# VH-VL binders against q7z443r523to685: the designs that were tried, part 33

Target 1, 163 residues: q7z443r523to685
Amino acid sequence: TSLNMSTHQLTITVNVTSLEKSLIVSIDPDSPLLMTLYLGFQYQPNCTHFHLNITLPKDKVWQKDEEYTWVLNPEHLQHGIGTYYITAVLSERQEGAQQTPSLVSVITAVTQCYYWEIHNQTWSSAGCQVGPQSTILRTQCLCNHLTFFASDFFVVPRTVNVE
Below, E stands for the ipSAE of ESMFold2; O stands for the ipSAE of OpenDDE; V2 stands for 0.75 times the mean of E and O plus 0.25 times the DockQ between their complexes.

## First folded at step 16 (VH-VL; framework fv_levilimab)

Design Vj2 (at its last look DockQ between E and O 0.74; V2 from the best seeds 0.00; counts 0 for: pae E 2.2 > 2)
Fold by OpenDDE, look of step 16:
Structure Vj2 (fold): chain C 163 residues (1-163), chain A 122 residues (1-122), chain B 111 residues (1-111)
Amino acid sequence: as target 1 above (163 residues)
Amino acid sequence: QVQLVQSGGGLVQPGGSLRLSCAASGFTFSSYGMSWVRQAPGKGLEWVSGIYSGGSTHYGDSVKGRFTISRDNAKNTVYLQLNSLRAEDTAMYYCAKDYSYGRGSPDYFDYWGQGTLVTVSS
Amino acid sequence: DIQLTQSPSSVSVSVGERVTIDCKSSQSVLYSSKNYLNWYQQKPGQAPQLLIYWASTRESGVPDRFSGSGSGTDFTLTISSLQAEDAAVYYCQQYYSIPYTFGQGTKLEIK
């Protein structure tokens, strides 16, 4: 979904139904932008009231699709099942930046890393977590053991408000 | 007008060290990533290293652990420290400006320095 | 690492003729409807110059006879009507993934 982003901010609303899965948020602008994302649980966060924040694009990536992706693992989402709000605040326009408004595509998905547990003959997520280099295109699995791994991936319905 | 003026380089023995400099002008240096690309005599282009506007660095596998890219924003200069030089490091070294503004990784290179020749020979 | 393979490695063409240079990537460089593939021109004794970025966008100042096309893993640089000054080595380059990589180059000579 593409959105016209003004010079201010947008809010992403995500209903989290599992405390065991990671939330992947991709905010992909049509041109390079500097923005800060704020996470809130059951409230709309801002620059002074938030649980967690990140500045995008990331300051170091290996692939381009990582630049504007925020990975929120269960540790970040331990506040409970319910509605999380992400406020993205656009920084002031600087040299070389495209003129506003800019088109911004927002995608949210949930994922988890699994391995085949031979003894129980089932998939397990024990000892595995979704890594920070995960994107909408790929899941990075960080595990404390060696085995055959897999991941699930689901696009999560969201609401985006542009202010 | 964007300008990249390189200096340093020269002849060095294997195991030696050199420091390359690239002085930038004509743009807000601190807001752009920079890269080094080299070209062995008669060969193609090879990306060597890149540095983000924020200072994060990346390296090609062939130079990891031996080369160090750095920048001095106050001097509008990017550097490449070449250590433990090998014969295969012999090349023309170019500094290149990242097109993209901001914290993003270096992208394509819209401006290039004139090149600095590094020759590693016993 | 993403490997880029150009074809041909060299070509000799007369002035006024159409020239195509292909570049194949070992994996897709497409993301968010953008192909992170560039083309550079390097004339003898000079530094490379950017021709095309995002696979098909011409850099400012580049003549209209130069065009880029393709998506995913297959890309082409086309010179619609070759000029004498176009004698150079052309390189494709991906900036989708670090390390950034170049094709081996295509030497274009004028007959």
Scores: ipSAE 0.699, ipTM 0.876, lowest interface PAE 0.7, mean pLDDT 91
Fold by ESMFold2, look of step 16:
Structure Vj2 (fold): chain C 163 residues (1-163), chain A 122 residues (1-122), chain B 111 residues (1-111)
Amino acid sequence: as target 1 above (163 residues)
Amino acid sequence: QVQLVQSGGGLVQPGGSLRLSCAASGFTFSSYGMSWVRQAPGKGLEWVSGIYSGGSTHYGDSVKGRFTISRDNAKNTVYLQLNSLRAEDTAMYYCAKDYSYGRGSPDYFDYWGQGTLVTVSS
Amino acid sequence: DIQLTQSPSSVSVSVGERVTIDCKSSQSVLYSSKNYLNWYQQKPGQAPQLLIYWASTRESGVPDRFSGSGSGTDFTLTISSLQAEDAAVYYCQQYYSIPYTFGQGTKLEIK
């Protein structure tokens, strides 16, 4: 899941097979780097044509693993089941205090929060959603009720193209 | 040469307020985060608060809601407003520079101010 | 919160001897092949000064006798061939998770 990076752009292609799960996109450069990610459904996005974007590292985090993580919940993925493209525009640093990374790791995963519905004796997602502090290391569950809850997590296939 | 010069400490009664200042030089202040770290007499170090280059703030649990960190990039100065002071806030307060250029949380503190003593006597 | 526990709490050693100071973290501070742990030196009456960052990388101007090692939860600062000026309190600090926390310190005295 690691790449040697020598350009300022890369494209991540991921196939979404469920509209009920959240997509976690983690891009971990070996040194701090500013980037903007653009999301497209069934087309390659750019800075002028996209469904959604984010700037990384995030403006405010509580742990280091959150800084380069994009959480895309079901409302962001309601365009359909199929291929999503993410164009990451990387910023190259030429200052002596900052180093351009030579290695960028990309991990994509899906996750969902559940609680135990006692009356139906089944797991349900009603009233729970995946929160913005979620990462590949942990899933934040935000529920409007407090009972037994859990999450699943699956690393999913993707293709990375460096431009 | 990086320098952090602190001011604003002193003696205050419980419930009082003080404003600590840390004037920076020798680097591009607006591009770096800053933090405050305190040390009670005879005790270890405690991270108090941090401010990102972009202005976002974080606070330690012991000071959240009572202390406010801010910065003035035109004056190259970071401030810590101490309100509702308690005896346990008595400490030497240090400002510290984040190593990381640009956005992101503090990585580590490469330069420290000389310290400013705050005494809260009951 | 991530708790850091240092050992020993204090040590008294002669010039030229070797000292090892340990720091144990309540949670791993390893992420993306980096350990988010620093070591600081604080001499009497002075502010702390950075010695080691990313667990093992020596800050510029720090003598070669200082070295850091360890990963995940267990970390060590080693001072080989002590000098009289090394008398200080040494702190480890994690910067993986907010609030950032320090170990309780290890006081190094020269006999």
Scores: ipSAE 0.468, ipTM 0.780, lowest interface PAE 2.2, mean pLDDT 84
ESMFold2 (binder alone), look of step 16: mean pLDDT 91; pTM 0.930

Design Vj3 (at its last look DockQ between E and O 0.64; V2 from the best seeds 0.00; counts 0 for: pae O 3.5 > 2)
Fold by OpenDDE, look of step 16:
Structure Vj3 (fold): chain C 163 residues (1-163), chain A 122 residues (1-122), chain B 111 residues (1-111)
Amino acid sequence: as target 1 above (163 residues)
Amino acid sequence: QVQLVQSGGGLVQPGGSLRLSCAASGFTFSSYGMSWVRQAPGKGLEWVSGIYSGGSTHYGDSVKGRFTISRDNAKNTVYLQLNSLRAEDTAMYYCAKGYTYGRGSPDYFDYWGQGTLVTVSS
Amino acid sequence: DIQLTQSPSSVSVSVGERVTIDCKSSQSVLYSSKNYLNWYQQKPGQAPQLLIYWASTRESGVPDRFSGSGSGTDFTLTISSLQAEDAAVYYCQQYYSIPYTFGQGTKLEIK
């Protein structure tokens, strides 16, 4: 989904149905943008009222696809099952004030890391978490043990409102 | 006009240290990432280190733990501290401006300094 | 790390001739419809200069005889009609992932 950023902010609405999975939010602009994302549960957040925030693009990445990706782990989504809102506020550009409106693509997905638990002959997520370098293209799994790992990945339906 | 003016470098013995400076002008320095790229005599280009506008740093494997990149936005200057120098560190060192505004990453390089020669020899 | 391999390593061409330099990456540098691959020109005794970015976008001031093409893992720099001043070493470079890496370079000489 691509949106024309005619305004200085957008809101992403995501229905979270599991507290055990991580939410991946990808906001991909067609041109470099500086923005701050605010997370809210059952309310639309802003710069003064939010549970968590992040500034994108990330300034500590190893691959480009990480720059505009926000990984929300279960601890970040501890508020409960329900609707989460993410408000992205664009920062003013110091140079090139007359830049054309940016097109922004937004993708949301949920994922979890699993390993094969040999004793129970089942997949388990115990001791594993989705890492901050995860993207919609790859899942980084951080585990406190060494086993055969896998991940699931599902695109989550979302609503994007441009304000 | 964008300008990158380098200073520092010179001859040093193995195990020694040098500090390179790159003074920037002609653009909003604090909004761009910066990199250091080196070139051994008669060899190709090698990315050495990069620093984001926000201050995050990255290094090539060959210099990790020995080199330190830093920046002073007030002085519009990026630095490279070279410690524990080895003979293989002998090279022309270039500072380079990141191209992309807003990301602040030391991405691809639209402007380069004039280079500073570092020679590590006994 | 992403390795870039250029071919040829050196070439000698007459003025007016077409020149192509290839760059192959060990993995795709394509993301969000953009190739994070650049080309630089380095003349003797000078710092490198940016020629092409995003695989095919020509830097301002670069003559139109220079062009870049390719996607994913295979890229080409083309000089449609070689000029004497084009004698230089050319490098491809990726900035898809850290560490940024360069090709080994292609030395272009004028016959």
Scores: ipSAE 0.027, ipTM 0.681, lowest interface PAE 3.5, mean pLDDT 89
Fold by ESMFold2, look of step 16:
Formats: C-alpha cells, sequence, structure tokens
Structure Vj3 (fold): chain C 163 residues (1-163), chain A 122 residues (1-122), chain B 111 residues (1-111)
C-alpha cells in the first residue's frame, strides 16, 4: 500500500489476535526520511505518551530492507490481544538531510519461528525467537539449538490514517 | 573541500598489529558513516569495515574478529586497528566517507583518502 | 554474500567511441524502487572516485558521457564519447547487503 506523505504524521491501526507471534511493521518512504514510530495499546500514541518507540532508518542494518522495519516481539505486545496503534511522525530534520514529498509504503504482517522437535516429531517454537533483522521479505530465526527450522508469515489487515 | 588524510601504515610481520588513522575535514564528521576499503597489489577493491555516525560497526568476513573500526567524533578521525595480520592483508587501505547525512550508513562513498600502504612480510 | 561479476574484464577502445561495461549481481539489489548499486572509476595511482549511485544517478561533477542503467541483477555503465582521461579500472559495488562487495573490475585502455 502506498500513501502520500504530504503531512508529517500517519497512524497505523492493527488488530493483534495472537500474543505468540511477532508483528512486522514496514513503513518505507521512497526517499530518505527520518521518522519516529510510537506504539500504543488501545489508544493513539504520541511523543509524550507511548508504550514503545523506534527511530527510523535504523542505526545499523545488515540489508537495506531492514532500514524502515519495526519488529515487535511478543514481549513488546504483552499489553494484550486487541487494537494497537502506531503513530509515525517526522521526528527531526537534520542539517543537510534530504526532505522531499514522498510516497510511503505501509505493510503489516505477523510471523513466528518454529523448529522441528526431533524427539517428539513435531513443530515447536520453544527456544526460537523472531530476530531484529526480520522484514517483510524474510524472517530471522534465532534459536538456541541447531535443527530444522521454519517460519510462517501472514500479512494482516490494518487501517492507515494520514494527518 | 572535503579532505581525508590517512596515516599509520607500514611494514609489519605476520601476527603483528598496526593502527590506521583517517583525519577528516570539510564536513560535519559526526553525521556521516565511514568505511575502510582495501586493494591488494594488482587486485580489485574489497570493503573491509564500516562504522555508522552513531558508532555501530560492520566487518567483512575476511577481517571479522581481527580488525576493529572505531571513531572519535571530537577529533574527526576514524581508526582501523589491524590485529593478527597475515600476508593476505597486504594492501593499500583507503578510508572513505559515506554519502548519507544524519544516521549515515557507511555504504557508498563520495570522498576517499589518499590510501595507506600496509605490507605484511617476514 | 552478493557476488558481482563484471564483463568484459578488459577492453581497449579509441577516443570518441562508446563503451559498455556490464555488472551482474548474484541476487537482486532492488528494494523499494531503488537499486543499491554504484559505479566507481579508479585511475592509475589514485583512489577510486564515485561515478554513479542508485544504479543510474550521476554524482556531482561527473560528465554526462557517463551513464548507468539496469535493474535488479543486471546493470550497465556506458561511456558514450570516450576521452583519453577515462583510461581507468571501473568497479561496480552493491550496498544492499553486508558485506558490501565490488565487482572484480573492468580495465579500460585507450588505443
Amino acid sequence: as target 1 above (163 residues)
Amino acid sequence: QVQLVQSGGGLVQPGGSLRLSCAASGFTFSSYGMSWVRQAPGKGLEWVSGIYSGGSTHYGDSVKGRFTISRDNAKNTVYLQLNSLRAEDTAMYYCAKGYTYGRGSPDYFDYWGQGTLVTVSS
Amino acid sequence: DIQLTQSPSSVSVSVGERVTIDCKSSQSVLYSSKNYLNWYQQKPGQAPQLLIYWASTRESGVPDRFSGSGSGTDFTLTISSLQAEDAAVYYCQQYYSIPYTFGQGTKLEIK
């Protein structure tokens, strides 16, 4: 989904239905754009009132698709099943930073890492976590064991409100 | 008038250590990423290491665990500590300025230093 | 790791002629409508100089005779009216994924 970023703020609303999956939020501008994202459970967050925030692009990436991706693990979503709000704002314009009107692509998805439990012949998520390098293109699985592993990935419905 | 002035190269024996320096001027150093790129004699370019404006680092596979990149924003200087040197590390080492301002990534380079030769030989 | 393969490895061309240099990536370097691929020129005895970034955007001060094209995995640097000072080795570089990698280089000689 592409949105015109002619204003300095947008709000993403997503319904979380599982406390075991990680939420992947991708908010990619088509030009370099500094932004801050704020997370709220059942309220619209802002710079003064939020559960969690992140600044994008990230301070360190291994692949460019990570730059504008926020990975929210179950511990970040412990407030409950229900509606989460993400407010994305331009946090600060730096001297010499490129600022042009941009289109923004917003994708939300859930994912979870599993491994094949050899002893029980079944899939398990125990000992595996979705890692910070995860994006809409790939799920990083961080496991405390070296076995067969896999992940699921589902794009989820969301609403986007531009202000 | 961006300028990158390198120093600290020389001849060293295998297993030895060396510290390369790259002093920057003509731009807001603390807002840009920096990288080291090397070129063995008669060979092509190899990205060695990069450091973000905020201090996060990356290393190429051939040097990970042996080389350390760092920066001193007060001195406008980026460093490369070369440890456990091998003959294959013999190269011209360039420091390079990342293009992107702000949370600058050390990934493509509009300005390069003059190069510093490192020779690893018995 | 993303491998970049350049072709030809060497070429000899007369002043005023057109030359093309190809760079093939082992995986796509395209994301969010940008190709994370540069071209550099390295003249004898000098450090490399940036010519093209984002596959096709000419760096400031680079003559119009240099142009970049391509997308995804296949990229081309074109020099449309070769000058004597263009004798150099040309490198492509991807900056999509760590570790950043360069092509092996293409040596351009003037006849």
Scores: ipSAE 0.618, ipTM 0.839, lowest interface PAE 1.1, mean pLDDT 86
ESMFold2 (binder alone), look of step 16: mean pLDDT 92; pTM 0.940

Design Vj4 (at its last look DockQ between E and O 0.07; V2 from the best seeds 0.00; counts 0 for: pae O 9.1 > 2, placed apart)
Fold by OpenDDE, look of step 16:
Structure Vj4 (fold): chain C 163 residues (1-163), chain A 122 residues (1-122), chain B 111 residues (1-111)
Amino acid sequence: as target 1 above (163 residues)
Amino acid sequence: QVQLVQSGGGLVQPGGSLRLSCAASGFTFSSYGMSWVRQAPGKGLEWVSGIYSGGSTHYGDSVKGRFTISRDNAKNTVYLQLNSLRAEDTAMYYCAKGYPYGRGSPDYFDYWGQGTLVTVSS
Amino acid sequence: DIQLTQSPSSVSVSVGERVTIDCKSSQSVLYSSKNYLNWYQQKPGQAPQLLIYWASTRESGVPDRFSGSGSGTDFTLTISSLQAEDAAVYYCQQYYSIPYTFGQGTKLEIK
């Protein structure tokens, strides 16, 4: 989904149905933009009322696809199953960036890291978490053990409102 | 006009240290990442280190733990501290301006310094 | 790490001739419809100079005889009509991921 961004903010609405999976939020502008994302549960957050926030693009990445990706782990989504709101407030453009309008693509997905538990002959997520360098293109799995790992990945339906 | 003027370098023995400087002008230095790229005599280009506008740093594997990149925005200068120098560190070192990707990523080298020669020899 | 392999490693061409230099990446450098691939020209005794960025956009001041093409993992620098002053070593470089990496270079000589 691509949206035209002006000087206004956008709100992403995501229905979270599992407290065990991580939410991947990608807000990818067509030109470098500075923005702050605010997370809210069952309310639309703002700069003064939110559960968590992050500024994008990230100030240190290993790959370009990490720049505008927010990884929300279960501990960040501990408020419960239901509707989460993410408000993105735009800041000034980076020097040399294209001027308005900006096209912003928003993608939301859920993912989890699994390993093969040989004793039970089943996939398990125990001791594993989705890393902060995960994107919609790849899942970083951080585990406290060494086994055969895998991940699931599902695009989550969302609503994006431009304000 | 964008200018990158380098200083430092020279001849040093293995295990020694040097400090390179790159003074920038002609652009809003604090908004851009900066990188160091080196070139051994008769060889290709190798990215050494980069620093974001926000101060975050990255290093090539060959120099991790030995080199330190830093910046002084008040002086519009980026530095490279070279410690525990080895013979294979012998190279022309270039500072390069980044492109304002993300939070001033140290990529997209549209402007380069004149280079500083570092020679590590017994 | 992303490895870039250029071909040829060296070439000798007459003035006025067309020259193509290829650059292959070990993995895709394409993201959000942009290829994070640059081309540089380095003349003897000089610092490298940016020619092409985002695989196909010519840097300001670069003659129009220089062009870049390709996407994903395969890229090409083309000089439509070689000039004497184009004798140099050319490098491709990816800035998709850290560490940033360069091709091994292509030495272009004038016959």
Scores: ipSAE 0.716, ipTM 0.890, lowest interface PAE 0.7, mean pLDDT 91
Fold by ESMFold2, look of step 16:
Structure Vj4 (fold): chain C 163 residues (1-163), chain A 122 residues (1-122), chain B 111 residues (1-111)
Amino acid sequence: as target 1 above (163 residues)
Amino acid sequence: QVQLVQSGGGLVQPGGSLRLSCAASGFTFSSYGMSWVRQAPGKGLEWVSGIYSGGSTHYGDSVKGRFTISRDNAKNTVYLQLNSLRAEDTAMYYCAKGYPYGRGSPDYFDYWGQGTLVTVSS
Amino acid sequence: DIQLTQSPSSVSVSVGERVTIDCKSSQSVLYSSKNYLNWYQQKPGQAPQLLIYWASTRESGVPDRFSGSGSGTDFTLTISSLQAEDAAVYYCQQYYSIPYTFGQGTKLEIK
């Protein structure tokens, strides 16, 4: 959904229904913006009261779709099931090229890394984590195991939008 | 107005090292990413390395582990340290000015230096 | 890695004619309504010069006979009214994904 950023900040609300999935937050500003995002559980965060923050665009990316993406893993979301708030604030350190309100689009999604566990014939997430290069277009899966003699496994990223 | 003045090339033996320099003027250097792009004689262009305005770096696969890009914002200069040189590294090396907005990424090459020839030969 | 393939590899045309140079990407370079693809001109003995960025936006100071089009994986550089000074090698370049890559080049000669 698109939001007007006329007050130098905006708030994104997402209802988290699972503590085992990762949340992907993607910002698409209509012009390049430097911003800071603050995370709060069941309250609107600000620059002095938040659980986590990030500055976007990221310091380093491998693909352009990573620049304005925040990956929040289950360890970042262990405050509970319920409503998380994200306040995005335009950074004062970036040269203010926009003198007028900027329009930004926001997409949120959930995802989890899976592999096919041959012995139980089921999908499993054991030993796999959603990585920081994940975006709404793709999930980076970081796994700590490979099977060599016993069986193969397949990592299957799954993305579900949160509304 | 924008100028990128390169230096540091020359002839070197395989396994040797060189340091290339690119001195910038005519823009706010600290806000821009910078890149090195090379062109072997009679060949096309190959991106070698890039550095964000904030100092984060990327390398092409053929040079990773052997080349090091760095910048000195006080001197408005980007460097490329070429180590463990091979005959295949023989090329004209260009520095290029990157994208200014956001984090100053090392892409979008609107201005290029004059080129510095590196020859790796026994 | 994103591979860029240009066609033709070489072309010889007369002054005043239209020429098109195609660039095919092995992977989409489109994100957020922007195509991360540039076109460069390189004359003999010179550094490359930026002509087109974001696939279709002409760099300032570039003659209006140069235009870029396309999206996703298929891109075209068009020179509408060829001039003798346009003889050069033309490269497309993607900057969507590390490593940044160039097409192999298209040599444009004037008859």
Scores: ipSAE 0.596, ipTM 0.828, lowest interface PAE 1.2, mean pLDDT 83
ESMFold2 (binder alone), look of step 16: mean pLDDT 91; pTM 0.934
ESMFold2, look of step 17: ipSAE 0.593; ipTM 0.828
ESMFold2 (binder alone), look of step 17: mean pLDDT 90; pTM 0.934
OpenDDE, look of step 17: ipSAE 0.008; ipTM 0.583

Design Vj5 (at its last look DockQ between E and O 0.71; V2 from the best seeds 0.00; counts 0 for: pae O 2.6 > 2)
Fold by OpenDDE, look of step 16:
Structure Vj5 (fold): chain C 163 residues (1-163), chain A 122 residues (1-122), chain B 111 residues (1-111)
Amino acid sequence: as target 1 above (163 residues)
Amino acid sequence: QVQLVQSGGGLVQPGGSLRLSCAASGFTFSSYGMSWVRQAPGKGLEWVSGIYSGGSTHYGDSVKGRFTISRDNAKNTVYLQLNSLRAEDTAMYYCAKGYSYSRGSPDYFDYWGQGTLVTVSS
Amino acid sequence: DIQLTQSPSSVSVSVGERVTIDCKSSQSVLYSSKNYLNWYQQKPGQAPQLLIYWASTRESGVPDRFSGSGSGTDFTLTISSLQAEDAAVYYCQQYYSIPYTFGQGTKLEIK
């Protein structure tokens, strides 16, 4: 989904139905942009009222697809099941990023890391966490044990408002 | 006009240390990432290290734990500290400007320094 | 790490002739409709110079006889009509992932 950024702010609405999975938010502009994302639960956050925030693109990445991705783990979504709002505030365009209009692609997905529990013959997420380098293209699994790992990945329906 | 002027380097024994400097001008230095790329005599190019505008650093596997990239925005200078030098570190070292302004990443190089020769020999 | 393999490693061509240099990546460097691949020219005794970025965008000041094409894992640098001053070593480079990597280089000589 691509959005024409006519303003300096957009809001992403995501319904979170599980507290055990991580939320992946990708906000990928067609040209380099600096933005700050604010997370809110059951309210629209802003720069003065928010639960968490992050600045994109990330300062340090290993792959380009990480630059505009925000990984929200269960501990970040501790407020409960319900509607989360993410407000992205765009910084003023600077030299080298003056392409207007800009399109922004927004993708939201949920994921979790699993391993095969041999004793119970089932998949388990125990001891595993989705890593901060995860993207909509790949899941980084950080586990405190060694075994056969897998992940699930689901695109989450969202509403994006540009204002 | 963008300029990158390098200094440092020279001849050093194995296990020794050198510090390379790259002084930048002609652009807002603090807004751009910088990289070091080296070229052994008669060989190809090898990315050595990069530093984001925000200060985050990355290294090639061959130099991890031995080299340190840093920057002084007040002096518009990027540095490469070369420790525990080996014979295979012998190369022309280039500083290179990152292209991306908004990302500040040391990703691709639109301007290069003149190069500094580092020779590691007993 | 992403490995880049260029072909040929060396080539000798007459002035006015068409030259193509290929670069193959071990994995795709395509993301968000952009190919994170550059081409550099290095003349003897000089630092490399950027020729092409985003696989196909020509750097300012670069003659129009230079062009880049390709996507994903296969890329090509083309010189439509070789000039004497084009004698150099050419490198492809990916900046999709760290560590950034270069091809081994292609030495272009003038006959």
Scores: ipSAE 0.161, ipTM 0.754, lowest interface PAE 2.6, mean pLDDT 89
Fold by ESMFold2, look of step 16:
Structure Vj5 (fold): chain C 163 residues (1-163), chain A 122 residues (1-122), chain B 111 residues (1-111)
Amino acid sequence: as target 1 above (163 residues)
Amino acid sequence: QVQLVQSGGGLVQPGGSLRLSCAASGFTFSSYGMSWVRQAPGKGLEWVSGIYSGGSTHYGDSVKGRFTISRDNAKNTVYLQLNSLRAEDTAMYYCAKGYSYSRGSPDYFDYWGQGTLVTVSS
Amino acid sequence: DIQLTQSPSSVSVSVGERVTIDCKSSQSVLYSSKNYLNWYQQKPGQAPQLLIYWASTRESGVPDRFSGSGSGTDFTLTISSLQAEDAAVYYCQQYYSIPYTFGQGTKLEIK
């Protein structure tokens, strides 16, 4: 997907099939772009009508792969199973640097943290959640207990439209 | 012309404190991250701390909890507060300008100050 | 922490010769087609100076005899025609992951 200064947004459509897993939205621009993402459930969001937003790149990261990653936990996806829309808007307040048209790649995935529950001899997600430092390369697990844990990761279908 | 002028070093006792200053000129200070890098006598370089243009901070493991980085954009100055100093903190401390655009991260260092010596000795 | 190991630790070479300095990273510093690795030169009594960023891009004003190459975990700084003023200690540095770290340095001496 190609973006330029006259094309200031794109829409990502993702079908969420589970309220247990976290949604990872990764945008990979070929140049450092400032952007704002807006989340909508079953409608296309904009800067005045949205469920949640985020500005990318993040204002503090521990690894470079976190810069353009939005982590949406089940608490962020409360509206239910179904189609979520994400509108990504390039900020017009770029530092005055003239941009070459940018290639933008978008990956969406789901991930979940598990721990081994000895009593039931099963993997469980209770007391664990996917943390904000998660990316398509790694899952941060934040647990209220110190046990053996693991995570899964699945790339999911999405569509990307340029307006 | 980018210039970083450092001050505030000296000799201190173990457990003591110092504040290092780095005054910047020749660029839009508020748009860039800043870092502190130190070099013990006869040793290599160690990244100590960094601050984003927006004020978010990071610290190296050896100084976390003891050192505090801060910035004053009105004075174009970055500070490093050194507390609970130990003999192993003896080093030349350099202030360095980040080059990351847009988000002002304190990552790679295109301009460096002249260095300020900190000696921790009883 | 990402460890950077430089090789050799020291080298003595004549003016006009080629020098290579290697830097190995304990884990990849590649993301989004960029290698988050720099090279610095530090002359005696001076602050370090940036030579190369993103593994292979020369900083403004750096002579073209300096070049960087490599990707992922293995990186090389090359000086193609050594000059007397190139006597210095050279450091690689990663800025992929906190804490940012430097290699231990390579001392380049002129015979």
Scores: ipSAE 0.612, ipTM 0.835, lowest interface PAE 1.2, mean pLDDT 86
ESMFold2 (binder alone), look of step 16: mean pLDDT 90; pTM 0.932

